# Ledger of designs, part 10: VHH binders against Type II restriction enzyme MthTI (mthTIR)

Target 1, 281 residues: Type II restriction enzyme MthTI (mthTIR), of Methanothermobacter thermautotrophicus (Methanobacterium thermoformicicum) (p29565)
Amino acid sequence: MSNLLQAIMNIKSIQERNLGSYKGVQDSKNRMNQMGVTLEVFLKDAFCNTFDIENKDLVYSEYFSYLGNQNNPPDMILKGGDAVEVKKITGIKTSIQLNSSYPKSKLFVSDSRITEACKNCEDWEVKDIIYAIGTIPNRVLKLMFFVYGDCYAASPSIYQRIVEEVKGGLHSTGLEFSETNELGRINRVDPLGITDLRVRGMWIIKHPIKVFKNIIPPESIKNNNFNLIALMKAEKYKQFPKKDRKRIEAEDNIEVTDVKIKDPDNPAKLLDSVLVRYDEI
Key: E = the ipSAE of ESMFold2; O = the ipSAE of OpenDDE; V2 = 0.75 times the mean of E and O plus 0.25 times the DockQ between their complexes.

## First folded at step 1 (VHH)

Design L02 (framework vhh_h_nbbcii10_fgla)
Fold by ESMFold2-Fast, scan of step 1:
Structure L02 (fold): chain B 281 residues (1-281), chain A 130 residues (1-130)
Amino acid sequence: as target 1 above (281 residues)
Amino acid sequence: QVQLVESGGGLVQPGGSLRLSCAASGFTFSYDSSYALGWFRQAPGQGLEAVAAISGSGGSTYYADSVKGRFTISRDNSKNTLYLQMNSLRAEDTAVYYCAADLSYYGSWDYTREDEYDYWGQGTLVTVSS
């Protein structure tokens, strides 16, 4: 019942409402900062159109089949729709910390990190995943970037091969090696046998502003009070309801443009994509 | 003026259960507050480790991989108190447990960072031993 195009329209509406709501808004034009809510709550409200409602849980249950957290990903799943992973950063172009989870191009029901509650939240096998990356310098949301995983992350086999090579290298050191679900643990490395070394995978992915700088010029970000950018494959855009596509294409101050991006699995290949922008100068 | 006071620590046998409480004063727990509450621990000879966290809205929780399925974080806004229910305790859970409050804006990435938390309790010792 909800989707990314509807969330973008709702964000635009609340931004425009805030500009007219009270004097002094120039210090902060962002409704999230003005309401004193977290990025996660702001995004749930964007999908549900529930800004400024005190008891949100009832409405959230109508729109989301699953609400998770960092250790029980993803952060949210829309009923009959996309999965959403939320990332907050304070530096405009800071790389995204993915911790122990390698970047996901899609969310599969077979994923070892998701809970039984997530697997059973509805009848599904695979979902498109949106990385919702909010840049919040000095507590002001300046950039909201929505990027679909299949525009941004390589196929799982790419990352899994790296994991297996690192594990193999650690095992070949000839040191005392313990089996673990981490990359490795080397026990008793000091003469007294009191020091163990844990090797944990911490994945980092470049901010999409740096990745897509050829289609999103850096100067277009620097001059705006608020930037909303969404990137998806052309085929994904076509799958949104025609009414939502027509609505967003007709909306003043929203740009919908056809662009080409490098295929995350093969940078020599270009993928037809759609870029949606809402900028507040 | 903001204070966090832990209680409920003590000696418990392996496989046992214990509930920690953290009473907050100087700020009020509320549904729509832009804050997070968490539990950290420091085992003998080790660094500080994030254990669990809960968002101000109550809609998001975090658990370290080492405690998933065994520990549950919760809060009671009417009592202004944060809880950590610890089940199936193991010797490696022996540590000083600290409650912490982040009264700033945060996202899911921020839950495990100790430097994001503004206020800390004095700590309560949990010893898991026969």
Scores: ipSAE 0.000, ipTM 0.098, lowest interface PAE 19.9, mean pLDDT 81

Design L03 (framework vhh_8pnl_2)
Fold by ESMFold2-Fast, scan of step 1:
Formats: C-alpha cells, structure tokens, sequence
Structure L03 (fold): chain B 281 residues (1-281), chain A 123 residues (1-123)
C-alpha cells in the first residue's frame, strides 16, 4: 500500500538525513551513491521505506505485486497501484532509449511484451505507468524525475500507425520479406543472395526536462543540489489518499504547483497537471 | 498596506447558488496566488479552492464540480462561484493571498488574509 507521494517523502527524508550527518554542507550526496546501491534498489527502498533494512525482500513482497527488469518489463508494479519503469542516464539532457518498445502512456494487461507472471500478479486490466528517470553523472544521483506515461507518451495508436506505415514501405520494395519482432527484414538483397537487411525499431523519447521546459525552467535545476521533480495529471493527483496529499503539501522544501501541459495526443489542447518539486537545501 | 475584503456571503437554501468576491487594496494582485479557505464552528480551517497567478486552479474533493474559482486582475478581485450548495458548506469563508511560486501553501505561508464572509445554507 504505497504510492508516488509516499516515495517522494521517503526520498526527502533520507536525503536530509545524509545532509545532516556532514560536519559541513559542502557537497550533497544521495544515499544511493553512499550505500553503493543501484537506482532500482534505491527506488524500491523509496516505495517501501526500507533504506535501513537488512532483509528487504520480505518487505518488498508486501508492497510489490511484480518485480521485473529490462527484458521482463515493467521494473515494478505496486500492489493495487502503479507500474514503474526505471531509466538510468548519465547526461541531464540525454534522450531516453526505449529500444524495441514504443513509449507507453499506460500499461495494459493485454500487452504482448509482458510475461504471464506480470499479467497474473494481480487481478488487473490497466495500470498507470511512472517513468522514473535518474540522471547519475559520475555515480552521483543529480536529478530524479518521475513522469506519468499519460503526460509524456502519446496514445498507442500514434506509434502503431508509424509501425504500420514503415512496414508498408518495406513491403512495397517487392523483395523477399520475412516476419520478425522488428519492423522488418528483407532477405537476400544482393545478386549472390548473401546480404539481408534488418530494420529494427529503436524508439527514443526526449528527456522530460526538455519536453516540459516551459514549466521547469532550465535555471531552476540546481547544479550542486539533488533535484526531484514529479509530474502527473491533476486528476491522478486528486486520486491519491487525502492523508498523503495533505502531508506532501505541508512539507517544507516541497512545492506542489498547478501547471498546464500540452496533450501528448493534441498539442493544441492543454491538460491540467500537478508538478511536485523537492529541492535539497 | 495590503488588505483583502470578502463579500457576497449570506443565507441560502440547499441547492442554491452564491458568488463570493475578494477585493484587494494596496498590493500587486496579479503577482499573487489566491485561495479560498473555510472554517465551520468547531472544525479546522480547510482549503476550498486555489488559483495561481497564471490562472491554474485546484479544488478540494468535496467541492469539485460545484464550485468555480476565478480572478480578474484588472479589478484586483478574486471570485468563488458556489453552486448546488449543501448544509455542510455552512462556514466562514476566507480569502488568502500568497507568493506566486508557492501554489500549495500551508496556512502559515500566506502573506495576507481577509476577515471572512459568512455563508449559511439552511431552510
């Protein structure tokens, strides 16, 4: 029974504890860097409040219905709650590599790319998905960005149209076409029949800091501080438990702001959204 | 000195409508985030609705779909349109102004408060 607002509060708590342990306030280091844990473990601990627990697997099993990896997405599913995809990058403006899977606005149980274990982890049909993007230059977590898929990715029909148009173009070559999990493969394109062409879909999406520059000015990202930013639709924010919303709104050094973002399916339309920011003191 | 003055309160029947106004004097209204709070006898003060300097709005769950907050920067006035009023909406309603950058302020972070206007919903 955890959610993103609780995870943000837990991250703030551990960051402030780390800062308070220093004799001087010269350089802030987050717990992930200090403890030598991966970003994935840091985020599991954030949702479970298990940063200081030895036997984490027992507690993880109480909070997560599914734990996956890059080959078995998503990385996490909270019991009765959101799915989470973890992305680690080293450059603050680096685009996000999604490989063979187009961007997901939501996770559907009918998705062919998820395992039977994932489909059966709960009785579910659709889940909101959080992209948890950590920027970690020189092994120090500098920016943690949580963005809900429906703020960021277009509807599946947009990406599926592109796939179908590319496949149509490949078929129009009149060459031998073979079925693959990729966009296409054309076999034996040369006279000796020794060359095949693979067309592989490698999806890339701009970093949310570039996408949302109008509501997150570049100068607001503090070079020497840990920055945490979360973006969600206003309707999603209102669905979090009142106690969690009240807690985060009352918290010092956390700003909760109404913003408007362009609709990923129609940039002429604006969507009411909530921006949550924690800026380390 | 800046001050906020609420008006438009009164007695109304259940299901009725009422529009509250909050007039500003002495500061640059358009630079402030504005909010409506309410307090019923024996209860804590609670946020009803808020509007940023840029016009983005947020509503408490218990008024969503019934109340609309708006602002007129030229008139330095904040409004709360209250529709489908319920006996539970009976309270003293307060206008508050805070810095434009801090949209979900705790009560202690608001710079200016009005003296309140009373809304009573009863037969």
Amino acid sequence: as target 1 above (281 residues)
Amino acid sequence: QGQLVESGGGLVQPGGSLRLSCADAGFTFSDYAMAWYRQAPGKERELVARITSGGSTNYADFVKGRFTISRDNAKSTLYLQMNSLKPEDTAMYYCAAGPYWSDYLTESKYDYWGQGTRVTVSA
Scores: ipSAE 0.000, ipTM 0.139, lowest interface PAE 17.1, mean pLDDT 80

Design L04 (framework vhh_7mjh_2)
Fold by ESMFold2-Fast, scan of step 1:
Structure L04 (fold): chain B 281 residues (1-281), chain A 125 residues (1-125)
Amino acid sequence: as target 1 above (281 residues)
Amino acid sequence: EVQLVESGGGLVQPGGSLRLSCAASGFTFSSYAMSWVRQAPGKGLEWIGRIYSGGSTSYNPSLKSLVTISRDNSKNTLYLQMNSLRAEDTATYYCARDSPYYDFWSGYETAFDIWGQGTTVTVSS
């Protein structure tokens, strides 16, 4: 079985092996960009330690109970472990687009957007979710940020309240409103009854560098060749196997630090958290 | 017209300290961020650190404990203080003006539009 700490170690190993490979002016030290693989494949390889093999699908099936995509979320579920949602973005100034799905602090088996295959991939009710956000300016991966949903997104009730308020506003128009799994649909708005209006929400969340700038100063990342940052609650960190925690704490050039973050449900409260960093200059 | 001139290099004993200076002319020095960069013989360029127009600094993490960058806007001068010098610190040291068109993660790792001629530091016996 695999977990985020193992993936971080595997990413560090691949990044360091690429350090001696320079072509033209200078190669990117990022193996993913040199090989032309997608961020999703790079991350699957990180969890499975399969960067150097061709027959990956068999190994993937040993580590993942589910592999999805943006239309069939999440992108991955580790066997007996976390869900992973992959986001690609060009820079830190742009907010991350979440489509019609509000930000998830946890993944629940009752979620209407997940398939029966996902619901039945193992016996589960709720999973921790990791947002794996790759920041790839000019097609070079500069920042790999892993942030657990419960450090980043508010509880579902916060977002669901907004959905209900908007739906209430649509109902109050007195038009033909039809219920949908999104914000709403207003039918037959023109005199001939041939036009319907579909109201869809697009949720947008700030890049985690902008959210956590007080514990991760932006100046600490901009001149590095590669940055890896992982943020989790202290209680989550304690749940990782002792051998993985001992290994990562002993690893050269990896910082594991205790930090405080604002509670997404109450910014007046601070949550005990752990920040893991690997930076390549 | 615009120019940067480094000085203060030379031979230093291991464990010693050195302060390099960079005299700027031909532009409004106080409006620009300035960087120090070094190049060891036969090696690539290594960024040391930057000082912004407002005086805040950003360093290469591998060198932060060994160097301090400062500036004196009234004298149009940039400084690099180096302590606990080792043989591996032997290099040519350049001051450089940060480009005003440099964007954080625009795909350009270094965005310097003017460089000094360099000053050599040799750490030996």
Scores: ipSAE 0.000, ipTM 0.159, lowest interface PAE 13.9, mean pLDDT 83

Design L05 (framework vhh_7b18_3)
Fold by ESMFold2-Fast, scan of step 1:
Order: structure tokens, then sequence, then C-alpha cells
Structure L05 (fold): chain B 281 residues (1-281), chain A 124 residues (1-124)
């Protein structure tokens, strides 16, 4: 079985192993950049510890109950563990575009956007979801941010209320329209009746480095060759195997700190959380 | 007090060139990332270009090969050289400061300070 703490340890190990073998022109020691792999492959290798293995598919099937893509979310589900959604930011510090999907605090088996293969990959009702956000300016991975959805996104009812209000507004126009998985569809808007208008939501969420800047000052990441940051609730951290917690707490150059964050459903309430940092200067 | 002052805007014919300058004051310029954004009539605000404190640059796809961002730390100034200008480049251009990575397509909250803006009009 794998988990986020094991993935962090594996990323640290592969990054440090490459320090004496650096060949990049921009002082890059990044394994992903050196190997020419995608962020998705890099993260699968991190969870499976398969950076040095040629035939990876067999090992991936041992650690993941589901592997998806943008059209078949989530990107990964760990066997008996968390769901992982990968976001690649190829430009500079940015908000994350979620298109027609609102931010998820948890992944529910009742979610209409997941396939039957995903719903049946194991016996489950709800999974914690990790947003794995890689910032890759000029194809060099500079920031790997892991944030649990329940630290970051509000409960579904917050976003669903907005969706229902917008749909209600469209319905009240008196135009010919139909219900859709998106906000709405307005049919036959031109005189010939050959044009339909599809109204799509485009949800945008602030990058977690902007959201949590008081815990992670921007100056602390600015000049490093690589930053890895993971944020989770204290309750979640305690659920990881004791051996994995002991290992990461004892590891050189990894900081594990207790922090408080605002509750996404009530900013007047603070949530006990754990911040894990690995910085390559 | 942080100030960003843009100059160099104006009227230019299609295919022409303009050089925008942004003079910064009130902070240690060399420590900050700088960018240019534009308010395009009918489209809203869009990011144009970004320059890191170390000199690396990023460009929006529609301006790649035509625009060049540069900085002079001794003068606390960032520049945008605009070549092969098109009518769709007509916009108010803003200089902006950031402490790290940013994207303005989602709104103003990603930059901490903005200039007053300078009008660029590309017409016959």
Amino acid sequence: as target 1 above (281 residues)
Amino acid sequence: QVQLVETGGGLVQPGGSLRLSCAASGFTFSDYYMGWARQVPGKGLEWVSYIYSGGSTEYQDSVKGRFTISRDNAKSTVYLQMNSLKPEDTAVYYCARDQGYYDILTGYEYFDYWGQGTQVTVSS
C-alpha cells in the first residue's frame, strides 16, 4: 500500500540522488526534467517507487485501484487510500482552472462525472482527494504542492447552490432551453434555428501558495531550485501509519510543522493541520 | 510607497513597433518578478509577459516572437518591446509586480501592485 508520506520520501530520495549527476543548463537537478517524463508519470513513480523500472504498468496495477485522465477523473486512486487529481501549471504562479467541475473537498462514489470503472474499482463510498499541483515554468518542475481537498475546497453544498441559482436564472428567461450537466443550453437562438448556445461554468480556484501565504511566505519558495509542500488536516496526518510518520519526522531537510488554517466552510474557525516541506536550495 | 509608472504608449500603424517602459520605486526592484498585462476592448484583462528576478521570461502564445520583455535592475525599469503590432494588440497595458509565479487571467488578486496603465492603439 502507498500513501502521500511515502511519495514525499521517494521524491526527496530521487531528487537528492541526482545532485552529483546534474547536467542541465539552468542548475536543474529535477528528476522529472532530466528523464523527460510527464508530471502524471512522475507522480505515479513517486507513489510506486518505480523511477528506475522500465516496465512500470505491472507495478502501477499493484498500487492503484484506478488510473484515469481529464475526461475520466480522478487521475489516480491508491488501493485502500486516497484519490489524486493532477494539475499541471506550465506558466507562472496562477489560479487553477477547473473548467466545468467545481472544487471537490472529497471524492464521493455518487459523483456523476466518474465512470462505472472508477465507482467499482474497489468497495468505497468516499475518498480523501489530494490535489497534486505541479508548477513547471519552461518545462522545469519548480513547485510540487500536495493539498487535501478538505483543506482547500468548501463543501459541495456551497458550489451546488451557485449552480442551481444560475440554472434558475437561465430557466426564467422564457427562451427555449434544456437541462444539461452544465449550467444550461439555449436552443435555436438564430432566425434559421440552426444555432444552440451551451452555457458552461468555468470554476477557478486560487493556487494554494496564494491561499496559504501566511503559513508559506512567497519569499521562502522564490529562489529555491525545487520546493515540495504538502498540507493536510491533523486528523489525516494521524491516520498515516506510525512508521511513515516517524520516518518523515526524522528525515534530514524535511520540516513537519503544526499549523492552523481557516476552515473552508467557515473562515472564523481554525483547523489544526500539518505542513510538510522539502526544499532543494 | 510602491509606485509603477508606465510610458511609451501611443498610436501606431499595423506592422509598427512601440517600446513600453515601467519605472519602479519604493522597493528593492531586483528582488521581484515583473509582468505586463493588457485590458483588451471586449475581452477583459489578459496576461502578456513575465520576467523573473533571474531574467528568465514567459510569453502569452499570441505575442510570442513579436514581443520581448526585459529588465534593467540598475535603473529599476522593466520594458516591453512590441514588434509587428496588429489591430488586436490595441489595449491599455499595465505594468505589475509579483513576489513569485502568477497568472492574471483570473483577476487582479495575483499581482500586489499595478501601474496606472498606458494606452496602445494600433490602427490605420
Scores: ipSAE 0.000, ipTM 0.125, lowest interface PAE 16.6, mean pLDDT 80

Design L06 (framework vhh_brivekimig_d4; at its last look DockQ between E and O 0.01; V2 from the best seeds 0.00; counts 0 for: pae O 16.0 > 2, unsure alone 63.1 < 65, placed apart)
Fold by ESMFold2, look of step 2:
Structure L06 (fold): chain B 281 residues (1-281), chain A 124 residues (1-124)
Amino acid sequence: as target 1 above (281 residues)
Amino acid sequence: EVQLVESGGGVVQPGGSLRLSCAASGFTFSSYAMSWVRQAPGKGPEWVSSISGSGGSTLYADSVKGRFTISRDNSKNTLYLQMNSLRPEDTALYYCAKDLGYEWLSDSYYFDYSSQGTLVTVSS
């Protein structure tokens, strides 16, 4: 029922109301600062249009089939729709840390890192995943970047091959090993046998503003404003309800542009994609 | 042109207090966020605190949070910094700045500074 286009429209609406209440160009602040909310709550309200609603949990239950957290990914799944993973960073120089989970082009129900509750939240096999990356350089949300995983992450087999090669190298050391979802767990590494070593991937990925600078010129991003950018394949955009596409394409402050991006699996190939931009002065 | 004149600096003992003032002219004061920035001898500029044009929102560096209070009086075009529980490491030349925005692409603040500042020295 809800989708990214609706969320974008709801964010625009709340940002315009907050902009009108501030005086001065430097005081253009997002709703998050006014409410003292986390980025995760801000995004839930964006999908549900519940910024000013008292009984949010009732509306959330109508729109989401799963709500998670950093220990129980993903952060949310829209009923009959996309999964969303929220990342909060302080600036574009800060790498986006994914810890022990390589980036996902899609979310599969077979993924070992999601809970049984997530697998059973609805009848599904694979979902598109949105990386919702909020850039908050001074406790103020300046850039909200929504990028679909299949525009940003390679296919799982590319990462899995590397994981298996690293695991193979660790096992050839002759050290004591235990079964693990991590790259390795090496037991009794000290003479007393009281120290174990966890070997975890610290996966990092470049900020999408850096990855896609050829379609998002740096000079087009206003330093003292709120910026919203969404990137998806053209085929994904066409799957949104026509009503929602018509509504967002009619907005004078929202630009919907056809662009081409490199295929994450093969940079010699280009993918037809849609870039949605909203900024406020 | 923008004019910013700081005052209220001086020498205090550790644990003491000072109030800095900044008189602003040459622009619509209430339309801009204002900031305090300090520079210790031999070090680069360090952002201290910011306040919105209306005065409704304030931000502080971790190093001063709970000890310093930023405020403004838009009817007098004046920015203030109340500094309590001062420490020797607070010794610096303090500048008020018209906040032109954070250059988040470079992780840099962009400010319109006065050239003089006001010196705060905390020593026994």
Scores: ipSAE 0.000, ipTM 0.249, lowest interface PAE 11.3, mean pLDDT 80
Fold by OpenDDE, look of step 2:
Structure L06 (fold): chain B 281 residues (1-281), chain A 124 residues (1-124)
Amino acid sequence: as target 1 above (281 residues)
Amino acid sequence: EVQLVESGGGVVQPGGSLRLSCAASGFTFSSYAMSWVRQAPGKGPEWVSSISGSGGSTLYADSVKGRFTISRDNSKNTLYLQMNSLRPEDTALYYCAKDLGYEWLSDSYYFDYSSQGTLVTVSS
């Protein structure tokens, strides 16, 4: 079974950062965003330590219970472990576009946006979710930021209230609506009655490097070096296998520090968290 | 950028009094409800008191009701907390906070603060 700490160690080990020439990319997925796809493959290889293996599919099947698509979260689920949402960004100043859903503190099996295959991929009700945010200017991975959803996103009720408010506004228009998991679906908007309008939310969240600027000084991110940052609750860190914690804590150029971050639900509360940082020399 | 700077903390004996101040900048002060929150050693943050933007309405935690008085001067962008009849259990770091509202779905009231707080120690 793999986990984030293992993935971090594997990434550090290979030191490959050029995703433009990454060999693990299969063209068969017909995805429009090639760098995004490459980042996903890179991360799969990180979790599985398959950077130098040709027959990766068999190994993937052993480590992942679910591999998603571009339209539905998550991008992958570790067998018996965390869900991962991959985001490719071109720069640290760029905000992150979410896939028509609000940020998730956790992944729930009841989420209407996940596929049936995801719901049935294993026996689960709730999973932690890692936002894996790769900053890739000019096809080179410069910053890999892993942040758990419960450090980054508020509880669903915060966002759901907004959704309901917006839906209410739409429905007050008197237009004809169909049932949908989106904000709205308006029927027969043209004289021929052949066109429907889907109203989808576009949620945008700030890059975590900006959100956590107090614990991660921007000046510490060097333009010429690869940086890896992972942020999780202290409780989550303690749940990792002892061997993995010892390994990463003993590794040169990796710093594991206790930090306090604001609770996404209540900034007056601080969360005990762990920051893992690798700065490539 | 929202800035909140607390002052007025110190060491007092039980039964004593202190007056805390909070200088606010970076936002329209009078447009927001303001609160005091405190954090005692080993405990989580605790809501103490709130005051409406206009100052016309005030709320207090049961633990401080009748002893503490929240006020504000919108012309000075300053929030105050008069603390009387202080008790050892009032020992805490006190934060000035901009109110962000109450989320009824999660039964949570939450604040925004960025300051270091001011320490109040009540000891004999």
Scores: ipSAE 0.000, ipTM 0.215, lowest interface PAE 16.0, mean pLDDT 88
Fold by ESMFold2-Fast, scan of step 1:
Structure L06 (fold): chain B 281 residues (1-281), chain A 124 residues (1-124)
Amino acid sequence: as target 1 above (281 residues)
Amino acid sequence: EVQLVESGGGVVQPGGSLRLSCAASGFTFSSYAMSWVRQAPGKGPEWVSSISGSGGSTLYADSVKGRFTISRDNSKNTLYLQMNSLRPEDTALYYCAKDLGYEWLSDSYYFDYSSQGTLVTVSS
């Protein structure tokens, strides 16, 4: 049984251990590169506390009910817990490419993009989703941002309406509609009937550093250090085990603050939220 | 220093139209995005529409899209909301707000619409 607070603590532990191993005289590049793994593997290890374990796949199966990829989302689902989508970028403020999948405030079992294996991985209807966004210039992890979808994405109806309006426009011209990652297809457009045109929707969402700049001042992101930031609704934070909340609140170099963010469905409303920051020594 | 004064509200039949105005002073109007927010009796505030400082970009709540048009005249420091095809559910006090965070253009995560607003009542 794992959760985001445990993962944050595990990331802090391995980061500080690596700094100690380098005796503080080597840069962050050397520390990070020694991991030698993809961001996805790094995050699986963070949730499972398996950074130093052989036979990681056996331990992963104990903590995750589902492990997916970009074509079979989400990237992971914690047993009895959250779904996680992993995004790797090279610029600290680079917008996030979501490709054919619109931004998700929650993961619903009815989602047409998820497989039967995902739908049946446990008995569930809806899961909170974490966007785990790693900024990795020159293979060095500089910023790890965890943001819950319901702090960041609007309700599905907002995005679905756009899809439906575009599809309706295409349909009015006699166009065919294909798979969920295609808005339409026009077949046999040339005189020989050998050319088809596919129209695909590709979603982009602004980096959470740009979205939440009022609660995360840009100058507080230190280019020479590893930065970890997590944002969640106050309601979500209170659902974590009391032991995990007490542990993270007592931890040196971890700041847990009550903040307010705009409601993604109504920017005139403020939502009570919790911001967790780990500042590398 | 910042002052916003809404006007143009009134009583109108369903299907009718109204044009709201917001006179702004105390800041460089063209440098800030502006928004319309409404509050129906006994309800919380609801964002209606936003417009960029230049007027080049607009955004609308789904409930008003196609019926309402936001615009601005930077030479007069005035924000407008043209409301067409009004429905009973549009009944509310309407407020204009500076820099509500349209596309995160604001350094403020909080808005103040302590002005009186302008009342729109759509009754059959």
Scores: ipSAE 0.192, ipTM 0.641, lowest interface PAE 6.4, mean pLDDT 83
ESMFold2 (binder alone), look of step 2: mean pLDDT 78; pTM 0.787

Design L07 (framework vhh_gocatamig_d2)
Fold by ESMFold2-Fast, scan of step 1:
Structure L07 (fold): chain B 281 residues (1-281), chain A 124 residues (1-124)
Amino acid sequence: as target 1 above (281 residues)
Amino acid sequence: EVQLVESGGGLVQPGGSLTLSCAASGSIFSDYALAWYRQAPGKKRELVAGIYSGGSTVYMDSVKGRFTISRDNAKNSVYLQMNSLRAEDTAVYYCAAKPWDYYEGLSPEDYDYWGQGTLVTVSS
């Protein structure tokens, strides 16, 4: 149905026609939540090519098997395709807070944070996940970065080991524990039994611009109204329909380049990857 | 690529003044957070003053009221006006830059670009 290459082409098209469509200039800071919703809507429109139509929800249902939110991740799942997690940040190269959820290289149907509706939206076991990171300084979308999780996050075992070691360390204190889906909760730590300790994880991952500075040098980020960057493994790129690959490679002002990135599970190993860039004045 | 070039260092007597300047090339300068660090012989680099893209400033305690950081986005430059200089201000002063973000960290490891340094000596 739809895929990241089609979304990139649609973003280019709307950018050339109307810069104001995604440039939400607002006076009130109370509207920051609305800007987050606007970014999500912008991205849904990019996958569906629905930027300028009314009654978008009907078309969305043709392209997405699941639409979620922060409390019900992921934000989107394309029918027969990728999962998309949307992150809004206000600064260029600002680190991304993932709160209690460790970074995902893939989305597995067994993930404890996804709902039954998400698990049952299709017959699936695992999906590629795209982090769609919008950098919106002063309420203007300056950078749209799409990075596949398997280019960016380590395998789950890396993060799960740290969780297990932290939980083990808490248990070694010999204090009273309660059941929790957090890292730990220790009840009645003081002699009067009036103090409980809750241990919550807050995962933080560096912005992909900082991670991939060797293939995206800072000087290559233009003094433009908008920059778009997408990073994927070469094998993922080859899996896109030939028509979409041919179209994007022929498109003026879009650069498609072969690059090598460090393997998130082994930085001594390089992975063949594809970088797609679109910049607009 | 962002290159930073410092100037304005030199020898001054205690109580004197100096203005350091740092000129940047490449990228949109207005999207950058800028800082002045210093390093005295045998010591670690320490933050002297910082200025965010929006103009907010931060200073180390020992220079508050004596030093002023400012920026001129049209000239891609950042300045450090140093007044009432003391012998303990003697150090190599470095200009540092990173793309603007709301991250509060101004530790040396947080900065992507550094100048070559300019020596300031406060001595009679």
Scores: ipSAE 0.000, ipTM 0.110, lowest interface PAE 19.6, mean pLDDT 79

Design L08 (framework vhh_h_nbbcii10_fgla)
Fold by ESMFold2-Fast, scan of step 1:
Structure L08 (fold): chain B 281 residues (1-281), chain A 128 residues (1-128)
Amino acid sequence: as target 1 above (281 residues)
Amino acid sequence: QVQLVESGGGLVQPGGSLRLSCAASGFTFSSYYDYALGWFRQAPGQGLEAVAAISWSGGSTYYADSVKGRFTISRDNSKNTLYLQMNSLRAEDTAVYYCAADYRPLYESGTYDEYDYWGQGTLVTVSS
């Protein structure tokens, strides 16, 4: 029932309402911090329109087929809709730490990192995934960036090939290996046999505002205001209900712009995309 | 001074072949964070179209659907040169072809991820 366009409109509504309640405050305040909630709860409330609701868990169960965490990804799956992965950073342009999980263009039910509960939450094979990246310096949410994985990450085969090449290179060293869930563990690498090497895949991806600086000028991100940016393929935008598209296009202080981005699987190809921006005035 | 210089363009008949070269000076192709390289084209009165790209190592190549199976991109890091082998040429391949380099500065926090350097272009005309 819920989707990213509805969440954006709900965020705008709560942001502007709370600003009015604190009229006369010299410095801009993050609405999430004023509510005393985490980014994950803020985003659940955005999708469910539950910022003012007492019994949130009941409403959450109506909108989400799955609610996870860092150890059981993704953070949430909308019923009949998108998966959402939440990332918190403190610097405006800080690279995103993905740790052991390479970047996902889509969420596949075959993914080895998701639980049986996630695989069975719906009858599904593949879901679009939204990276919801919140920049929270000094515990104040200043930038909320929603980017669909297929705008941002390459197909799994790209990253899987790199993993296999690294593993192959480690094995070609002729050194003693032990079994591991990581890329490799090589024992006794020094002449005295007292040093082991642990090789861990720790993936890092550039912040989307650095990736898409051609369509999001850095000077357009205002330091004292809350900024919201969402990026999706034009085909994805067209799949949202017509009512939601009409509503967001008519909203004050929201810009919906046609843009072109490089295809993550083929940088020689440009993809028709839609950029949605809300800047608190 | 960074410079990319294309060569190898000219007049060719439909079904013919050409090999474009792009010689780089002022930088090298030799490290992981140096350069991704690509070819772009602009037909008369048309916008710029991406044709092909190749990763830093030469291990990954990408092609526009319009040229896939006909064009082959390659690089020779020892000669600091990028190539585009164009086979089975069609009238619609007529364009000015540009080589471009997308630099990833190791010392800076990921600021150069679009194509930063461009050649002057070389004209390819496919006609009888």
Scores: ipSAE 0.000, ipTM 0.116, lowest interface PAE 19.9, mean pLDDT 79

